# Designs tried in a protein design chat: VHH binders against Flagellar brake protein YcgR (ycgR). Part 106

Target 1, 263 residues: Flagellar brake protein YcgR (ycgR), of Thauera aminoaromatica (c4kar8)
Amino acid sequence: MAELSTPSPASPAPLDGGRGDELEKFTLRGARQILQLLQDLITHRGLITAHTGGGHSFMTAVLKVDEERGRVVLDPSPDPQANRRALAAPRLTCVTQLDGIRIQFPLVGLGEGQDKGRPALFAPLPAEMLRLQRREFYRLQVPLAHELSCLLKAEDLARKPVEVSARVIDIGAGGVAVVVPTGAAEFVIGGTLPACRLALPDGEPIELDLEVRNLNRQTQRNGTEQLRVGLRFAALPRAADTRIQRYIFKTERALNAKARGGL
Short names: E, the ipSAE of ESMFold2; O, the ipSAE of OpenDDE; V2, 0.75 times the mean of E and O plus 0.25 times the DockQ between their complexes.

## First folded at step 10 (VHH)

Design P77 (from K4 with T50W; framework vhh_7pa5_2; at its last look DockQ between E and O 0.37; V2 from the best seeds 0.00; counts 0 for: pae E 2.4 > 2)
Fold by ESMFold2-Fast, scan of step 10:
Structure P77 (fold): chain B 263 residues (1-263), chain A 121 residues (1-121)
Amino acid sequence: as target 1 above (263 residues)
Amino acid sequence: QVQLVESGGGMVQPGGSLRLSCAASGFTFSTYAMSWVRRAPGKGPEWVSWISPLGGSTSYADSVKGRFTISRDNAKNTLYLQMNSLKPEDTALYYCARDLDYWDSGTFDIWGQGTQVTVSS
């Protein structure tokens, strides 16, 4: 596929983000944090889609966190076949969403039994949980008047270094989408563009490494082809992340104010 | 408006069967555990049965084990109680109740109006 995108936070499909290391900064591994997040799923009545592999899934919920036994108590499926598939699976990939926060975690070692005469599925506490706020997938459409640009360090068709100043069309916490003329540079999905420079208003350009995530060709009215390139931030210092979030927040508020004034 | 409406009660002879229904509205039914509670003439309330939010776990009072089956249809926002091998001592007003606690059950915040079950020859 020429276009590979991370699923939205509302999607029940598991997030892969390409490589596992890409999601590391959003992954909770502290025992206290994991216990608190599981308790939040109970308190806020978060339903969970549990993927058993092979395209199979069932709906469940965390009914209780049993800290003494180091396990979660899960609601079995009313479908016995779904429970059999879950018990046979080497792992479950659990996906849920609470108040715009996407949560994903693995469960291994699923068993069945009962507690206080109530049938249940049991699994050891997960070693990790992914927690992604909606803002991680939010994409601000950049106003043309802002003239936001990113200087890309890439290669041309002959594999010679080339610098391309690309217009930023949208921006989020995890990356940007840019437009370049077709043929200006070669882009390969999964390829890394080192030491690129993102120009935001009010300050020096942010130097960062970008990974190519997707490519989309478009033909303009004048017959000119454009290439839209989706780029992921490989790593962001907190200062850079803060500047990007500030820009998104201020621009979104200005756009919302303008829209309300137009009513 | 949060509401529970029971139906399906009636008069049956001993050994007969009835199916009670409870229609839920005004809340996300699939995220709540549900219970059936009954009150016999001149007696206090007795918990009868419990079902988990997705319906995979159930429990029953000793007096009804093996005879009653609780179930739910989350697509239809409906709770059921299938009552088999009915006895005169099952005569009661049956209430549908929403349980606030998932596993350590016992806190109910909304109840239906009840449906009357009478077991008599």
Scores: ipSAE 0.658, ipTM 0.860, lowest interface PAE 1.2, mean pLDDT 85
Fold by OpenDDE, look of step 11:
Structure P77 (fold): chain B 263 residues (1-263), chain A 121 residues (1-121)
Amino acid sequence: as target 1 above (263 residues)
Amino acid sequence: QVQLVESGGGMVQPGGSLRLSCAASGFTFSTYAMSWVRRAPGKGPEWVSWISPLGGSTSYADSVKGRFTISRDNAKNTLYLQMNSLKPEDTALYYCARDLDYWDSGTFDIWGQGTQVTVSS
């Protein structure tokens, strides 16, 4: 019985530098920003795929940011061969995700050493970090228990007006992502859905106009197809903005507290 | 529920060996540094060993250096402590602990119930 070696999840390939101009807006070069992002990786315990070239990579983590020495401390691989490759590489390409945002950064000048009697890999702080934030605004993942919904005024395939109750899966200052049953309505990217109603837990639904920005078909584990619709707030009254911000803040605080109370 | 459960303790003669295990559940084990801490009768807690999230880095107290080996299997969510050349002074309740921070912290946020190791002739 040949043990089907489950293919190791394909390490996300580094983004090729050819899209240089488009990526510049997502590239952080400020020392403070870089330090903050590295610290965020530590705080969120993000694992990093470090690419050494030649199709080789290993898993690592930022263990410490040493601001005084201007270096990052990385977790060595338990595989000595991987560490040798890493040390021999002129450049390490690190890839990770934080809150669904892809982060990529180069490390050069990798060395091995010890700190406090602990073996580690050391590199100078990266000169730049790519943070592919496709969204202008942070989006909160809505807890299922909150049952946020958005009544969408859309059209069906026959261009007949239909109202679709959609579950909100994430929310930010700039918009929402919702899930709808496949075939419930026709959505066009760039199209406006007028007079929709966002239901928040704290009061009456908010009436607002929504612009379709993204469509993604998702197959659930049960085989059911759903459509994820990314929506931008086209016109948001100030009062509505305040309510949304309040909800986000309150929810984030609660989630953080829960995460800490599980301590 | 976040939980650590130690096992593998027992009674051994001086010079003997034991292997402790700690089963982790309720959290992403591979993203946490882990430690072993022991408490001898009438003494305070003593840090024994530390291991990084991916297992590429380890450290030991001077009292156990060269005798103890910490390791982990992230696929099994299990931490290990191989103890060789055991001494009466190693008699203690051994705890598995989750490190709150990777590098600078001697702070632990989760503990197991401990497993008793007794070294006696």
Scores: ipSAE 0.850, ipTM 0.944, lowest interface PAE 0.5, mean pLDDT 89
Fold by ESMFold2, look of step 11:
Structure P77 (fold): chain B 263 residues (1-263), chain A 121 residues (1-121)
Amino acid sequence: as target 1 above (263 residues)
Amino acid sequence: QVQLVESGGGMVQPGGSLRLSCAASGFTFSTYAMSWVRRAPGKGPEWVSWISPLGGSTSYADSVKGRFTISRDNAKNTLYLQMNSLKPEDTALYYCARDLDYWDSGTFDIWGQGTQVTVSS
């Protein structure tokens, strides 16, 4: 078994399924686009992490695109157990990166066989491929010292308007994740929260509309219940987007400088 | 600088075994398919064996199938050829070669200087 070398800690893992609607605009579905991207992976020798489910994965590569048969040819693992897991999986989720561009695509109907006397894994061409620049999938974990908050305009159990100040735990180009005390408000997946206010460290709070994408209940160490709420930016003015991107860039630079030590 | 260095050749009796090694440096070894190629006295190059970048697929010339085994250790940037049941016709200078094409052999851009294998009674 070769050791996996990846340029980013997050690039081998599939993107969160709770972001599916958010990612649709970056999804390629055209046959020509898909073939060209697969050929680019071959030409640039992209190594792929194929996830088989249950936390298992193996390294592979697209060795060839067989256009006549409409299939991709994959490098089998030298580990027979990895191959057995791959063949048993209902689908592979393939993740790779090409020149800082994250690429993710599903393969279904994986089979084994030979081509030109060489063993290989085969699958039909993917029906879709996700192609993202780093900033389109990156989520900054917000340092506690920044105390970023978002004022949510929601409703309580009695359907009465309430304002909830929520701590922002991560932020990216498309949204935030926040925490609130359980019971502070009622949130509905797909619901919209108009005119919320995101407080960044500098400048006036940003007024923005948010859409609830996921909910996760958590119990803190002291027994206190809290709710993690995943929120999408519904429509983000350019000026607001610029401020968010600037915050992410500045914070990331500061964190990287701390990790590398002072020069 | 890209470099391939073969070792492990020598003189053996018919029926004997040898293991060849090829140390790679100066490039990302695990992203290239690799081949062994040999040149017998007075003859042109003959492709011997091929291995995929991650080592999950191998192929062999008919003349060596069942006797030779190609392998690689990507953590050590090393290609191997285990040669068993050697015959006098296996006498040749053996080269490792970097294969530019993931799937088809025969497009080699970098070669080693070779290691001599001599099989005689």
Scores: ipSAE 0.409, ipTM 0.787, lowest interface PAE 2.4, mean pLDDT 86
ESMFold2 (binder alone), look of step 11: mean pLDDT 87; pTM 0.870

Design P78 (from K4 with T50F; framework vhh_7pa5_2)
Fold by ESMFold2-Fast, scan of step 10:
Structure P78 (fold): chain B 263 residues (1-263), chain A 121 residues (1-121)
Amino acid sequence: as target 1 above (263 residues)
Amino acid sequence: QVQLVESGGGMVQPGGSLRLSCAASGFTFSTYAMSWVRRAPGKGPEWVSFISPLGGSTSYADSVKGRFTISRDNAKNTLYLQMNSLKPEDTALYYCARDLDYWDSGTFDIWGQGTQVTVSS
């Protein structure tokens, strides 16, 4: 797949359902996470565009979460026709935004009634919520003791395949930064390096396709030149993603404990 | 500055009509439920009507049900109360109030100055 193409975070248009693989990493399915996000929408008084199908939508808001009955209470439309369309729809697609973060979730089984003598719409709590928060912007500085390396499959100046063992200096959910000696291989921004191998502690190397995102030539104080290469995970299997996240989490926890002098 | 400013009050004969307006400023009007509350001379405040943030849910005190209609124009940051079939007992100072909680009557944090409605021959 090329670059992930989505509407802007502020766009009311629903995201493409056919992009399930790309959107899975942004999907919340934990009951507590869902409840907390819904409470954030209430606390920040977030307005929601609810799509009822056929190009129809209306504006609503989550007025409260009724945990005892497992449902959300929604503000009806002042337009009775919009409410009738919503009630007739098999599913609502709800789209909203908090501080530039796009949130999207389905509601199924919409009903109407009263809460404290006031008309309201009710729906069971959603089983999932999409939250487009850019986790790939976080970078863990890799401890030198971990000796993380990535074997890059690249080309030399004569366009012949070469393998370069590069030291990983930082790692995130979306990619790594590595250092290589100047002239070890040719890199071009936007180019793909197929079948590279990322060596993490605990297990066999992870085979990855990497996209070159940036290049920074650096001269060390001793006069030695090196090239810092920023690499994006072009296609990341779920198992590999889980292992990378586990490494980041464990390492950050250990570094935080060490900084606090815990052990 | 967070502010609510009422207008549209006046003197009217029994059976007459008035439309009250409340102009909101200094906050995101469309995200708050709003109420109308009145105070008759020598009496405590009486809640009159409620409207949800987007206007789809309304409720009324039994004394005004069927005669008064609450509405809002979120594009204009304005709340309205259409009062029909006015009675002498509707004579009061009418306040626009911002609800702190979406569902709780009488939980208000911002009030207007009030607009006087007098129903007399």
Scores: ipSAE 0.555, ipTM 0.823, lowest interface PAE 1.7, mean pLDDT 84

Design P79 (from K4 with T50H; framework vhh_7pa5_2)
Fold by ESMFold2-Fast, scan of step 10:
Structure P79 (fold): chain B 263 residues (1-263), chain A 121 residues (1-121)
Amino acid sequence: as target 1 above (263 residues)
Amino acid sequence: QVQLVESGGGMVQPGGSLRLSCAASGFTFSTYAMSWVRRAPGKGPEWVSHISPLGGSTSYADSVKGRFTISRDNAKNTLYLQMNSLKPEDTALYYCARDLDYWDSGTFDIWGQGTQVTVSS
């Protein structure tokens, strides 16, 4: 049996096909979603590693999406041998990333041609695209029953130290989003909050330095004003990283019927 | 600082050849399509050639097809234009331009200073 491996979400290596079931929730099959994602690759100038099998790959890009003919137009390789391998392959596995999100999709029926003097590779639109968030961009919605909290070391309007217990509403490998009552503390985007304490269900609170990344004012259904604060882990000890990842994995596994984690 | 610097121009006799270079800096060269544009004395700018980000798709103005070849070296952040069978009508200031369109040439945001090509006996 071939040994299965899972490259990181940021890796150019393709994910193993035997993991299709656990990746289903990250798979786009809507025609409009597929068209939009391909257009996003063009707009954000995403380069693609196209795997042709046998350990061979080449760099390409989506140059155009031809919606009328239901096809993508790809940049041929400057290496003619790479193009010949691609055309001979029954399938290309295309891997890229957009804004920290791993994107992988198959192309079947690759052809070559020239449109008004422009060489290109053409393939039918993929029937599916995998859109897997990078580990640091994946956000677990924290179950209310977990009562996950973070004690923030912040300042009030007069720059005096205050401690604010904030409810954690989502968590990822790179940070947390918390909610605090409006006016509980002053937050500045790019500011650092030292020695905050993240309380996970198991064990002692984790002491962390947090950087403020975004602020959003919200009104709840009961009329209560709250501030949603996005916080980045400024420096994360390996032991703390391991505990956070373990919490995310265990919680995701419990929430999903597929039970193999969403990261 | 985003910069494009052309070189390789000069004087050449009809039927001769020149190779233009454009050195790019200050941006991720491999993610942009690039074009060559020229301006002849007393005339407006004329688009000459376009190349896709990885270099596999190229296009040319009818006036230069079969004579000019555009290419790029993404490892060296350099764009090239090989000009063969030069004609007096090719006399112009040649500009390197960053093209925002991967497929259709025409939207340029960054230009070089240009390099002069003069074809005369």
Scores: ipSAE 0.590, ipTM 0.861, lowest interface PAE 1.8, mean pLDDT 84

Design P8 (from K4 with A33T; framework vhh_7pa5_2)
Fold by ESMFold2-Fast, scan of step 10:
Structure P8 (fold): chain B 263 residues (1-263), chain A 121 residues (1-121)
Amino acid sequence: as target 1 above (263 residues)
Amino acid sequence: QVQLVESGGGMVQPGGSLRLSCAASGFTFSTYTMSWVRRAPGKGPEWVSTISPLGGSTSYADSVKGRFTISRDNAKNTLYLQMNSLKPEDTALYYCARDLDYWDSGTFDIWGQGTQVTVSS
């Protein structure tokens, strides 16, 4: 079922899988790092929203890390139905925050039991954990009325230089996501697009280098196919960084004012 | 200031019921394991019951199992103890306590002032 996009950084929704390669640098896979982060969640008493799929979630917390058995101990929901849904799910997606840092991790193989007569949910230690500073992952959904665009310098399928005007759908401190028609240009993950031009409402376009981080083919409601391209700001000049942050703050403030019935 | 304030104590006859409340303030109540501990006249402190941060896990002392029910309302920052089938042996000053150990309860850093429960004819 269709979910509404929320631009709020406080949203509990899991991060999109299409951002996987963009998030790789924030992904912890070392056993010691994972154990330390789980212990930090216990020490700082981080509450976790566990998503069970189908739009369902429940609140939990890590109560203990059992290193000998390689598992985490989770607080069950006081709602028995939520626990039944969790146990039936093939995977939980756990989302939490610690000192302004967003943390997300999967749990597979959830079971229930007791330790010293206390009910608990148990799961094997996650193989990976995402540890992402809140300000670094925040993405402003660009209002359609802004008609914000980025002129990409790329190559077509025949390796000929092309310029593609792409619509910017979201923007953050570290990059933008754009949409282009399928076949408009060839994109290679990890490739650099030099001297692209990002058009912001106030002032001249910003010239910057963009690194391709992810590609996601999507079908619009009218059946039209488009390619969503995630782009990282490679060598961002200080003046450009200031303008981008100013745009984000100004737009967010305006959206908040509009939500309160302001203009 | 961080504090816990108990209420709901009183005098009841054997077989009676009471519901104790504990109002928490000055900290994020929903992130802590909470416990009830009692002190009877002439005895040391006795742990009564514990509830996990989200309320999904509870445990009880053998002396109160089946008679007492611990619960919490995280939206109201309030801990409860429903006491049924009260016995003279339940006469004590009842404290709510903030528990530091999520799994192995017994390390308390903040206590309330207590509320007196007296079970007598």
Scores: ipSAE 0.460, ipTM 0.806, lowest interface PAE 2.4, mean pLDDT 83

Design P80 (from K4 with S59D; framework vhh_7pa5_2)
Fold by ESMFold2-Fast, scan of step 10:
Structure P80 (fold): chain B 263 residues (1-263), chain A 121 residues (1-121)
Amino acid sequence: as target 1 above (263 residues)
Amino acid sequence: QVQLVESGGGMVQPGGSLRLSCAASGFTFSTYAMSWVRRAPGKGPEWVSTISPLGGSTDYADSVKGRFTISRDNAKNTLYLQMNSLKPEDTALYYCARDLDYWDSGTFDIWGQGTQVTVSS
């Protein structure tokens, strides 16, 4: 365990969808709530993956909360390089899980020292902590064999209606990520795409409204360009939510069975 | 089912070396600090060394500093104590113990059966 510069396969990566208001409702900013959550991590001995940037991370744990000095005491890495990277980083992104609840928080101003002669890392208490149920943050990578698609109702450059069939690459309780050819339609972050149709393998397409959350242009190995679009479900009916969750659960279970049954 | 099993003890001459192992089972080993504690004939228990949950922090009794090295392999659920430059005064039954609080209490709740180390010429 000396080398932890890259997260283990079992360690969750930080959420990349930290887009403004959507995560605010899950963000704790009260000092008492933050202290209680950190204390819960100590009590339940939660292991933390600390991301230092550049694809580097290491395993740590909150060993103590110094409420009077407003700081946390963290277990250093047995790898000196990981500790040097952490101390040089302007920010750590810490990710952990407690009873199916995902917890993520920043640490800024990391220092090193000793407590009673024992090496330790210190950081000021975080100003905010993100707390999500697994259902709210989980994203299933859609198997290519499922040929999952979403018919998007969007506008072209001239603001005329256009329909684009987009391949769904990941799906979660809160939305989907899709891929479209570059130039197929104009997308505006925060814009709503009404009456889109999500085609799941089991039954009729689901009609739903989607909000554009992010855009990322990608270049494939062969030099072709495509656009990755992150879309949030707006006003999802209970029946549609149930079908999407069932698809996610069944697919995850099938993928886990394959991983366990095959060499 | 929470269990700690020590091994690696034996008889050695002064100046010799031994490596003790402690196999842990029945709990999430990587989330606990671990300690070595020894008991010499006619004496009470003496704390020897402690290691933090992830292994980034260690501490030693003054009597063993520079001679003993504590380490852990969390993937193998195993704690180690490398003992170099052994002295007759190191003769004792050595226990590994689960430490509930690395910095605050140092309270131990689970102990192994111990492994005997004898240093004599």
Scores: ipSAE 0.557, ipTM 0.834, lowest interface PAE 1.8, mean pLDDT 85

Design P81 (from K4 with S59E; framework vhh_7pa5_2)
Fold by ESMFold2-Fast, scan of step 10:
Structure P81 (fold): chain B 263 residues (1-263), chain A 121 residues (1-121)
Amino acid sequence: as target 1 above (263 residues)
Amino acid sequence: QVQLVESGGGMVQPGGSLRLSCAASGFTFSTYAMSWVRRAPGKGPEWVSTISPLGGSTEYADSVKGRFTISRDNAKNTLYLQMNSLKPEDTALYYCARDLDYWDSGTFDIWGQGTQVTVSS
């Protein structure tokens, strides 16, 4: 597959720590957002895989959110050893999936007790929760044969406007990664490139605003330097979003069909 | 399609034991709390016991504490009630029920047909 190597949204395995910068935009830190997401887990009866470290985990569920005491109530394991491991762990990493959305959050300070006469595990509300839609994580590696390009409106080394045709190396629902020769233009993380033009194989170029998210300098085997630029789509119109998703879907289907044809 | 089917009832003498089973189908059994509710002749329903979705938490009516044990096997979609030290007052039709509210239990949406337990000398 042409997609980035990451655990599936449905996978119980925690997401890779090296993705921290990419995952920050999907991390909820507001108290109301956290409470709402935990209530969504209760309403939709989401089962949670709680990782206690050392390759150990157990299945649980949020039974209740106690807003007054600022804590979450979890279903204990029927295995007493799993509960003892959880209570001994400095931190639980909780992973679940609802309707194609991956949800991951830490719990620290786990305790045991009773609420309304019923045994339960308790933990303070998490300070953060990751909420990640599958399509937002998927990045299609663009086939070279497609010659997909994006005309960037940037500044040159003299701070003068310049147009640079950049090769698109990957594309997703939230943005593209492009390659430009080092020195062709200057980019600043957080800067906006207005009215750029993304050329898809079918139809007119899509005009869109791009935000610079990351910059990686690379040296090719022949000693030439190139710059890989990660760009986020700023406020895509519905028609543009539809065309981009159609391109991704069509290309992925063609690549999958090609791979299966060998079997 | 969605159903609960109880079994294991019968006649037993005071001090005897019975084990009830409830086979669940048509829904994700492991995501719901489950309860046992009984109805004695001429009386309304009485809640007996509840078990949490993953089985780590249980609750019992005061009348059965220490005598009854609720358990579940999520791999088999089956709920159990082990009844020990049975008394004549335990005579009732026993229902398996799907519980929508674990902490403030009493909201049931799916019921089985019931299985009869008779405790008599």
Scores: ipSAE 0.541, ipTM 0.843, lowest interface PAE 2.1, mean pLDDT 84

Design P82 (from K4 with S59N; framework vhh_7pa5_2)
Fold by ESMFold2-Fast, scan of step 10:
Structure P82 (fold): chain B 263 residues (1-263), chain A 121 residues (1-121)
Amino acid sequence: as target 1 above (263 residues)
Amino acid sequence: QVQLVESGGGMVQPGGSLRLSCAASGFTFSTYAMSWVRRAPGKGPEWVSTISPLGGSTNYADSVKGRFTISRDNAKNTLYLQMNSLKPEDTALYYCARDLDYWDSGTFDIWGQGTQVTVSS
């Protein structure tokens, strides 16, 4: 018998994840501001992780803002099961990033249909969007070309030690998010993974202890399921912190150059 | 450096099939809609098909509906066009293009070099 992580929503609600009063000052509720931010996500091609509950999510993007009908148009998943989960969900929690700013918003009342023969998911415009301009919440989306990896020391489904080389999908001052195949290892929220090795381009891998913060089953663009694991740096030495910050800064500058006109 | 490279064109008889490929590099492929546009001899450019960033939505010109299928593999940064039941009227140079707006398709900022498709007996 194997024990797997219980599926749970990984993303907090816009008014959750700290003192409620504190998050209110970062919440946009003006219709014009919400429309502008959604348009900015279209313009900058922000990739969105949509959490459908039960530990499930899929990748999407805003394709269009339909002001006349008061709705946003989202890219459906190529996996029909992910779309069925989304349509059955009472709420989607959408998370993305724009120029170092973490953006989170709910979508309620998701529907499906077509616009001039084009399959699409539709939802009413969100009444609120959370915009956090704090370095501690900034997560750099790691370019696939960097092939950034973290060697995790975990347990398999039989609770035997296993080493898993996981792809790092985002990195911040406080931790990383990694992707592992479903079933490759068992993770427990709050559990510690000792002596993991984070491979950065500059120098030798960084040895560090990681705490599991969240778990999320995600449907990939190719239709396969994978597990996204959010990991916190438990005890980060100053030298390691400096190396991580330098990587983030250098990569941000390179990505900003591409966004402004490309090279 | 942004690059789009088409391949898979050639000569085929009416009723035949061809599969075009477009290899993309130098940008985050999965965040852009992608289109196929063709230019036939003596005619202006004609939009053929567009696919959304994650591949969940597609759109086709009336002239190719039911015969052509657009698809993408974001893990391989590759766009495809499966062309079935080809007609002489499909003879054209086929371009892969990066589309700035999936919904109002037609604003292309990057084009490939094109691949020639010739349908003749």
Scores: ipSAE 0.000, ipTM 0.415, lowest interface PAE 13.1, mean pLDDT 80

